# VHH binders against Putative pumilio homolog 16 (APUM16), part 3

Target 1, 332 residues: Putative pumilio homolog 16 (APUM16), of Arabidopsis thaliana (Mouse-ear cress) (q9fie9)
Amino acid sequence: MANNNSFSMSTMFNTIQEILNEEPLTVPSPPSRGGYSLFHIRKAEMDIQRIFNFMTGSEDLKDDISVLDTGTLMWMASLMTSDCDYFMVITTNKNGSKTLQKLMGMSDDMDVFFFEAIMRLFIHVMTDKYASYVTIQGMRVFQQDKRELMYDQILRYACFLAGDQYGCIALNEIITDLDDPYYRDQLLDIVANNALLLSNDAYGNFVVQHVLKLRDSRCTRNIADKLCGYCVELSFKKYGSYIVERLLEAGDVPMATVVLDLLACKTEMLIRLARSEYGNFVVCKALELTNEILTADLFYGLVNRLMPYRHLLHRSPRSKIATILDSMSVPN

## First folded at step 12 (VHH; from t2 with V5Q M11L R39Q G42E P45L A61K I70V T91A L93Q E103S W113R)

Design u3
Fold by OpenDDE, look of step 14:
Structure u3 (fold): chain B 332 residues (1-332), chain A 123 residues (1-123)
Amino acid sequence: as target 1 above (332 residues)
Amino acid sequence: QVQLQESGGGLVQPGGSLRLSCAASGFTFSDYWMSWVRQAPEKGLEWVSTISGSGGYTSYKDSVKGRFTVSRDNAKNTLYLQMNSLKPEDAAQYYCAKDSFYSGSYDSPFDYRGQGTQVTVSS
């Protein structure tokens, strides 16, 4: 029973990772693959290592990419994408990612290899600090049909990506770079529909904030609708407060939504919010933005609720709210 | 039919350790990348760790690096997650997830997941 020790490229990569980790590389003896001469194996190994070194080397060395012929580049692309482990090792490397991004878009034929590799490992690539930029670059340079397939994946996994440390960054970049209104709107809808969940997430909140910064009226309104009734709670939180502040600034409808939540909550809660670390900014901003003729009812509503407790608000180191209250005569 | 069954969860104190297992069946286990994902209450699904089919490649969420170790036994069709130095923020339902890339399909890498195992970290 010949233990077909299938030479896994993974073993080679483990060796490379070990080399990178300064431990003396015990080069595992190449598995005796049958008919391939030791020479061919060594050549292949050398090629893999050379490609890795090339891809992960310093940017100064990368000017050499322009000197490589199309055949060589195709061969490199094919080899890099032939093994998922190998591809990931390169793409998750800071320099490797950059080099790969440079290679992308040079040839449509070459891009097929990169596209397939990205699609096979889509979530793994998108949730990596450096590899995610490879996908972003693909979204820029790939043919339309490939980009559409990638968009479909992004849409499918948008919430998952939004909640990921690096996925959220990639997602925001993609949202920013989107030139297709259909996919952009779909993505914005997903974010808006999940605004409450994302706003309470450590990373998802950045996506919501980012989307609000885009000033898409439809999306902003949708977000406001989804966050209606939750603005007070969100305002106690650091990132939540940012979201609520953005809503206040986004227009009359979102502003009204937030202020109505502030007016609807229990007085004790409102006062707590006004005195809280982050909520005080929200309440202050609400007062500032409603202090106009058209929103006077909202303004006075807030003032009337807060005024009886102005003495408590003066004790807060950030007494902007108290200052506003002192300056306003509550109409009898 | 693809089946994944997680086990090993439980209650542990902060700083404690757990070892999760996932028994896989219904597919050639060694041909697929496997991942651990988790979901805490009122939070979305988050990725924790991934291991390639051969085990030659592993990756971790930054927050668990140095504390968690993913491994697999292809002979036993079993995925493992060793969790050390557990923190309260690690409390979640943990799922084993099968990647779909080997089939050439562009379907969700995490379409196949088990019922999960609950990890609770409490003093």
Scores: ipSAE 0.364, ipTM 0.743, lowest interface PAE 1.8, mean pLDDT 85
Fold by ESMFold2, look of step 12:
Structure u3 (fold): chain B 332 residues (1-332), chain A 123 residues (1-123)
Amino acid sequence: as target 1 above (332 residues)
Amino acid sequence: QVQLQESGGGLVQPGGSLRLSCAASGFTFSDYWMSWVRQAPEKGLEWVSTISGSGGYTSYKDSVKGRFTVSRDNAKNTLYLQMNSLKPEDAAQYYCAKDSFYSGSYDSPFDYRGQGTQVTVSS
């Protein structure tokens, strides 16, 4: 293989052109209404190359959508969704994604084409930087029956999407936008039930953090329950430590859960944690947040464990723990 | 029935290149999208790249964009991965996979069945 030309945009267009020239396109019939079809548009006038150029053109050219007649728009939607490659090339382009989002919601008949293409390619669309926003737009503008089927797919693939660099972002947008308690509660339960796995993941931790920021008391309690007994282990790890810090901030019960986990381990382990790359921030935040009248027993529980080892903690220059402990000392 | 056999791995220096191959049989190769996935011992399975059945669409994990190139030869039922500018973090067992979707779980939508091929980047 001297040349891998199937990888580039020019190669991609050459491949599409070869398909159009060598094999007949199968194009779905447009809907007909009492004998005369709204969509009798000649193929030659709306070839895939011209559709690609229109869809991916500059933002100023997006105003051309309003100039096109409904029959042209309908055939454009039909053709660009007729082949998985056509759809993916357009939707993964930054401008193509934006233009497609503007077309969505204009017509229920046109939306059928977009919905079918999204569902056929759901995982590939949801894990792309730009195409994922086409799915998010569909969940905003499609009719209720389509949106329900899309929520079913989100529930089915939630953990896979959470572990993807772009899927986690799209999933968080969907979680923010959810207003249906049936689907919202199920999605939040899936995240909570998998909280330990997701908290250790490079991208899944962002989903756990996001749902904690919602301040949904049921979801926060479920996450705290699933992570109970694991907070020390998590605090040694890059991604896990972020989750433990978010639990400390999430309310009095999650904070108490974390601090009681810290106090449940041997003092040797707590000192190792306080001196560690990530755990020092957890211990420091636990001290700062429990330094209140109502949590004084938790605060002094931590202080009493750490104070005898204050000299070791001064050797950790990135930590404020020693400074906090020094403020508790009273010289004669 | 489905068989996937990876080859082309080896030991390279940082900045080096390797070309992986995957011989496929037991299915109509051109009908299916194909992917490369990889696994390092301390990490789970990681998606690397995907190519459509015709080869008209390709996608890559951001960390390999511009360095890796996926391709296929449908006449030879073979999937390729050209890896350039290799880094120590690229060291892993590499598998090819027939694209699949799985419902209701964290399971990968990829169906891989080969032994894989080891890529080692050292020194």
Scores: ipSAE 0.395, ipTM 0.736, lowest interface PAE 2.9, mean pLDDT 81

## First folded at step 14 (VHH; from u3 with S103E)

Design v1
Fold by ESMFold2, look of step 14:
Structure v1 (fold): chain B 332 residues (1-332), chain A 123 residues (1-123)
Amino acid sequence: as target 1 above (332 residues)
Amino acid sequence: QVQLQESGGGLVQPGGSLRLSCAASGFTFSDYWMSWVRQAPEKGLEWVSTISGSGGYTSYKDSVKGRFTVSRDNAKNTLYLQMNSLKPEDAAQYYCAKDSFYEGSYDSPFDYRGQGTQVTVSS
């Protein structure tokens, strides 16, 4: 019923899984031991450049963090978080992000340094490809009081994050992982209340799609209410059409909302939608889902508007709409 | 109180270059991270680039990386954006913004108050 090459919430989720599970082949030229190890560095000789080289060095060439003493690790945490530039340069590096994630949760005292740096730079960390995973790791391993403050920031900036290329990925990860129903429900409410803005955004639409896949009935109803009157407009668009299809599948009230929007436009516009690259799938799904005794008035409404133009629909992109209409004309 | 004045926009052909400037006053410029944001007609604000207070950290939207360079002169309280290899999709009103989040304000991540400067890319 639905086979197109357009983006979806499943695609964004698979992309996040790929990033988290990346295992690239690394076969570098032989490096100097001093460039990737703090094991041989005295505390008095330590400086930010040596910490940077250690944190951002190749994972397979680093010493095991567990062999460093607590005093060395604490000094590293203090120095790398002492300046916002140091922290950002380290955490926006792929290896720096991975190494910092390993350090987080090892000590509550070290975690204070990491938490403070993350909170001072929250928006910049959350919108970076690699640094955002440092925040996600903090939400997994920090003490509850710190995690609650982080959730407050996420709620405050949810729409901004949803509109960012990497922020939307991080936000969807948080929506999936969030254990506390109080914060999860508030986050879902923010997404639903801003559904029209997000659905028209190049990245925010992925957040709306992700939330709809959770199948939370209250959130889905709220999204349908906010998108009422906009379903035709959205259905012409690559990502908007997927959101409308999700609403059609979400239950009788969201389905009726979409179909009534389709029926409210002029026949010329409905035919243009039915022939369009993305809208044809919406119209087809609306026909299939309303083809029941209890929704026969909606089904009949669509068929009556489309049947006179059946010949144009045969000329359109390959779709099932013409086939459905042909079955209505042959038996009678 | 805080004032930001953008300049240096204009009309260029695709592949051309422009250098934007932002004169800042009413705050201790070096204490704040600064950003460039842009807005095309009937579109939302789009972040372009950020530079830290010292200038030691810079970041760029992926679509401008390698083409744009943000810099600052803290002695002159001036933020710059060097724009090379301009494309039609770069056409917008460009604003400089004080990054208020770094200093503990949570009302908005970007505080832009200037009139902006128009960049138009036309063959």
Scores: ipSAE 0.364, ipTM 0.721, lowest interface PAE 3.4, mean pLDDT 81
Fold by OpenDDE, look of step 18:
Structure v1 (fold): chain B 332 residues (1-332), chain A 123 residues (1-123)
Amino acid sequence: as target 1 above (332 residues)
Amino acid sequence: QVQLQESGGGLVQPGGSLRLSCAASGFTFSDYWMSWVRQAPEKGLEWVSTISGSGGYTSYKDSVKGRFTVSRDNAKNTLYLQMNSLKPEDAAQYYCAKDSFYEGSYDSPFDYRGQGTQVTVSS
């Protein structure tokens, strides 16, 4: 049973410190993958540090990548991906991430190392501020078979990623870059099916907003359907109100869906919404859009419900609603 | 079979502290990255913190940085989360999650989790 002394960053740093102190360090060597073998622990440690410095160094060092031979690059890739701690330290570094992105796509053989590392640490990479861009780059430059496997992972964890501070950004970029209709549609379906949950989330709402901006009619309709009956409640909330506003702007069908929710709620609730911190913008936008598209029934429906309470709406410091209503009361 | 058992949750006031523990069994504990995830009512599962197998690498959600500390005792097969300066927004069911093996596994880092422990933050 080979004592697979797992190489760790802590071991690496300890080894480096020991080397610097000229004491013989027994540090475990990184696991050898794919024809790469380090003969001396000291040399290996030096190489690890050199690679780290190279990867995380200033942009001026980028010109140095072009002068490296294929063998050296393969060796570097192998070493960087041989240990998950080491890989994460590089990828979570701003410069390291950028450098790695440049290395990706240079060789299919080299990309295998990066792909495997990303897949092993998929959620950790995708939820990191800088490392997520490595995955995004992989989705651009990797072979189709690898990209498909990555897509499967993205689909599997889409809701989780959407609710993450950095995952949501990465997810939006991936959605934007998707050129495969099959995977794109599936991802959009996941977002749509979970629209209510995501709309109520501090980060998920950005994904919903992003998807709505893409103007995919099917997805937009699905989102509208899922949010039907919840638009009033969402409009009282900061992020929810943004979603509802985006729905109003997304087209006739989603606009109608929102307005019908506004018309279906109790008058007291509508007035509360119109006077609320965020809801007032939703109601105002609904009035503006229904008036513009001359959907007379929807517009006048809103006006008729709001008009008796215009005096209350005038007391609201930010209310454009009152102005709209006043413009309607002037008998031509 | 992989088993994870969380403990240490409870009711605390804002600004209070808790220490969560997770007892792990059914796998070589030191070979796996471990994470804490949490789920608040009507919210999705969110990542909180991760620690590598050796403990040499740690990561935190931005909102908990400086307040939470993840650690592990591989000899005891136990994962810890020290939570200080707790806020109402930290209230959730907290789960210990087993990550994928370093070598060749594409399994979800969060597919294996315990029953969770409830953290409530209230004045």
Scores: ipSAE 0.236, ipTM 0.679, lowest interface PAE 2.3, mean pLDDT 85
Fold by OpenDDE, look of step 15:
Structure v1 (fold): chain B 332 residues (1-332), chain A 123 residues (1-123)
Amino acid sequence: as target 1 above (332 residues)
Amino acid sequence: QVQLQESGGGLVQPGGSLRLSCAASGFTFSDYWMSWVRQAPEKGLEWVSTISGSGGYTSYKDSVKGRFTVSRDNAKNTLYLQMNSLKPEDAAQYYCAKDSFYEGSYDSPFDYRGQGTQVTVSS
């Protein structure tokens, strides 16, 4: 049971403050007990500060890193990851994160330290603005076995990360970089299965939008299926409307799904949607995209439902819908 | 067995304050990072704040920065969340969650949470 004396940075700082406040009392030479001499503690403190300054400095550290020998780098990595507080302070710093990303991949042995630190603090790292990039870099440069373990964590926390301000960004980057079909498909399935929840979330909606942009047919269809029956209500919402627009653009099946929802709702609701702040764009896009020979039934379905109420649609200052309807009323 | 019990929730007006508490048992409290998470109706679980084992590191969701303060008393095995200037958007069920260290365990930090305490913000 290795007493991992987690040397807390706070304990170090407190000890330093205590040492600095102690007047040089001629402290009798403590008996040589094997404890870190005050000198060693000071040296360690100095090293911690030096490393911090090095990692968080504004200078292009690329040249500085290249001058350091492998042993020094390994020592630095070990020290940075030896304390979770210290690691987080570095990784949550903009420059610190960048420097760590540069160090990652230089040595497999060194990467072990970074991997362990990331895994220990996985959620905390992934939900931070700058620290999340360290994980992303790990997913690029770490050995396959480590990446797989990280993927497992990503899958486990995918929905949570999607709903987080910075986690959603990191998740999108990871999705984009995924080259393993197994993990990619699993992650896409999680997003698709939770599409309704994520579409109604302030941050999750970005993940759904991102996934739709990837044009994965299976995932897109799954999302369309999950959102079937909910497209009208989503279209009244700002972020929801974006998702519905993306579905309209994603292909024939997703488009049909959206349009059928529009056709199935009550007439009053459809007119309200057509006149709403965000819904008007959805309805307009639906009309524009269905105005083709192969989807003429959908187009005329919409036109027929909207046409009796065109006078209400003209009252809306920017109604492209009214324009489209007017063009249909002109007897050739 | 890990046990977490949240308290301190209630009804408050916008701009008001609440202090949440979480009593922890069944593990060495000081060795683990602790978090507050919240869940509003029809929304997913959302991270709010984290504090390290020693309390030397704290982090917050951007929307609560400057308003919320996380703290802990390791002698009492208690986690706290001071919530000031509460907004309607802060209304949710609040949970304390125990973090897991990577020692071969991939337990979700959010799997270990209490029953939660309800925070309602209404005029």
Scores: ipSAE 0.226, ipTM 0.676, lowest interface PAE 2.4, mean pLDDT 85
Fold by ESMFold2, look of step 15:
Structure v1 (fold): chain B 332 residues (1-332), chain A 123 residues (1-123)
Amino acid sequence: as target 1 above (332 residues)
Amino acid sequence: QVQLQESGGGLVQPGGSLRLSCAASGFTFSDYWMSWVRQAPEKGLEWVSTISGSGGYTSYKDSVKGRFTVSRDNAKNTLYLQMNSLKPEDAAQYYCAKDSFYEGSYDSPFDYRGQGTQVTVSS
């Protein structure tokens, strides 16, 4: 449970003593009973421990924040952010993240401390399960000048974040919330320009899928363009097949792009794809989505290539392709 | 010149253990956060673990939490990664990295320069 290396009280104590001895300090009023008290801040060895316990405690213990004056809250913000270790230990805690998010936006002067700590530690904050939501909250509540600097950092590290387990989730949340066209379009362009690499990645594929679900026509077209010529290759792969299925569903133009890619490959490759572990689902979805009057040429293009080999397709597990082919009426 | 030299890799059976070391020189080691990153064949760079300059903060990728322990000896300018309960998916080339926070780096926020050390997990 306890890790001697996870939180250094000795380092924190020495730093806080140096800071506190530079200025006069006023002691705030005692909070209501509910765990650690903010009394006796002049006993600096325990002050950071009290702040940590307050920040990471349950919501029932948070009644004290409602009675604290802005000066006391600003003092707390300065101490929590005074050391990178303290900030990260608090923000990577589930309750610490939630409490910090509640403090953000209360005062522009207080937000400076949070902003500077986030920017110092940007990659580490954005790739953590809980701390990433502190950055997301900052983009919701900080002044515009701070938000613009944060978006600049997101643009710089977008591909790295997309490839991270929690970074991809945080990036998708930011993409969902982003309403500034200047930053939104640049971020979408970065995702689209790297779509092939990301589509093959265990986490990056979720970012590509997410931006396709936005139904931004420019971004969807850019992704389709970058993946054109690669749809068969992608469809053989676990993560790539997800992307191709999402392109098929993303609109008429990306759907046509995928199907034309399938039709452009040699018939033996198309049959190999249709029998493969992941590609069979892509081919089946292509048949289902093109089975309409306006896309009949694409549909029958696929059917005509697959029909001579339907006996091989019957042997594929759960092959709806064979069922679709068998349902076609043919005169004798 | 910043130099990072990894060692301690090798071949191990599933469930086995290895301890990686990284000798650092050319900078004030204790001033910088350090990370372990890894790369499997035909994969991108994957972050594994980070430790603060003092050692007071550590973080881990979820898939290695509880199995890997990052540590540092600032007197020896050496970063360590103790890897226990190794799995086939842990097989990779492991690199240590100086935490960069570099302006303009789009490929990796970490400054790694060593050859790395290979970890191979059999069967």
Scores: ipSAE 0.325, ipTM 0.709, lowest interface PAE 3.6, mean pLDDT 81

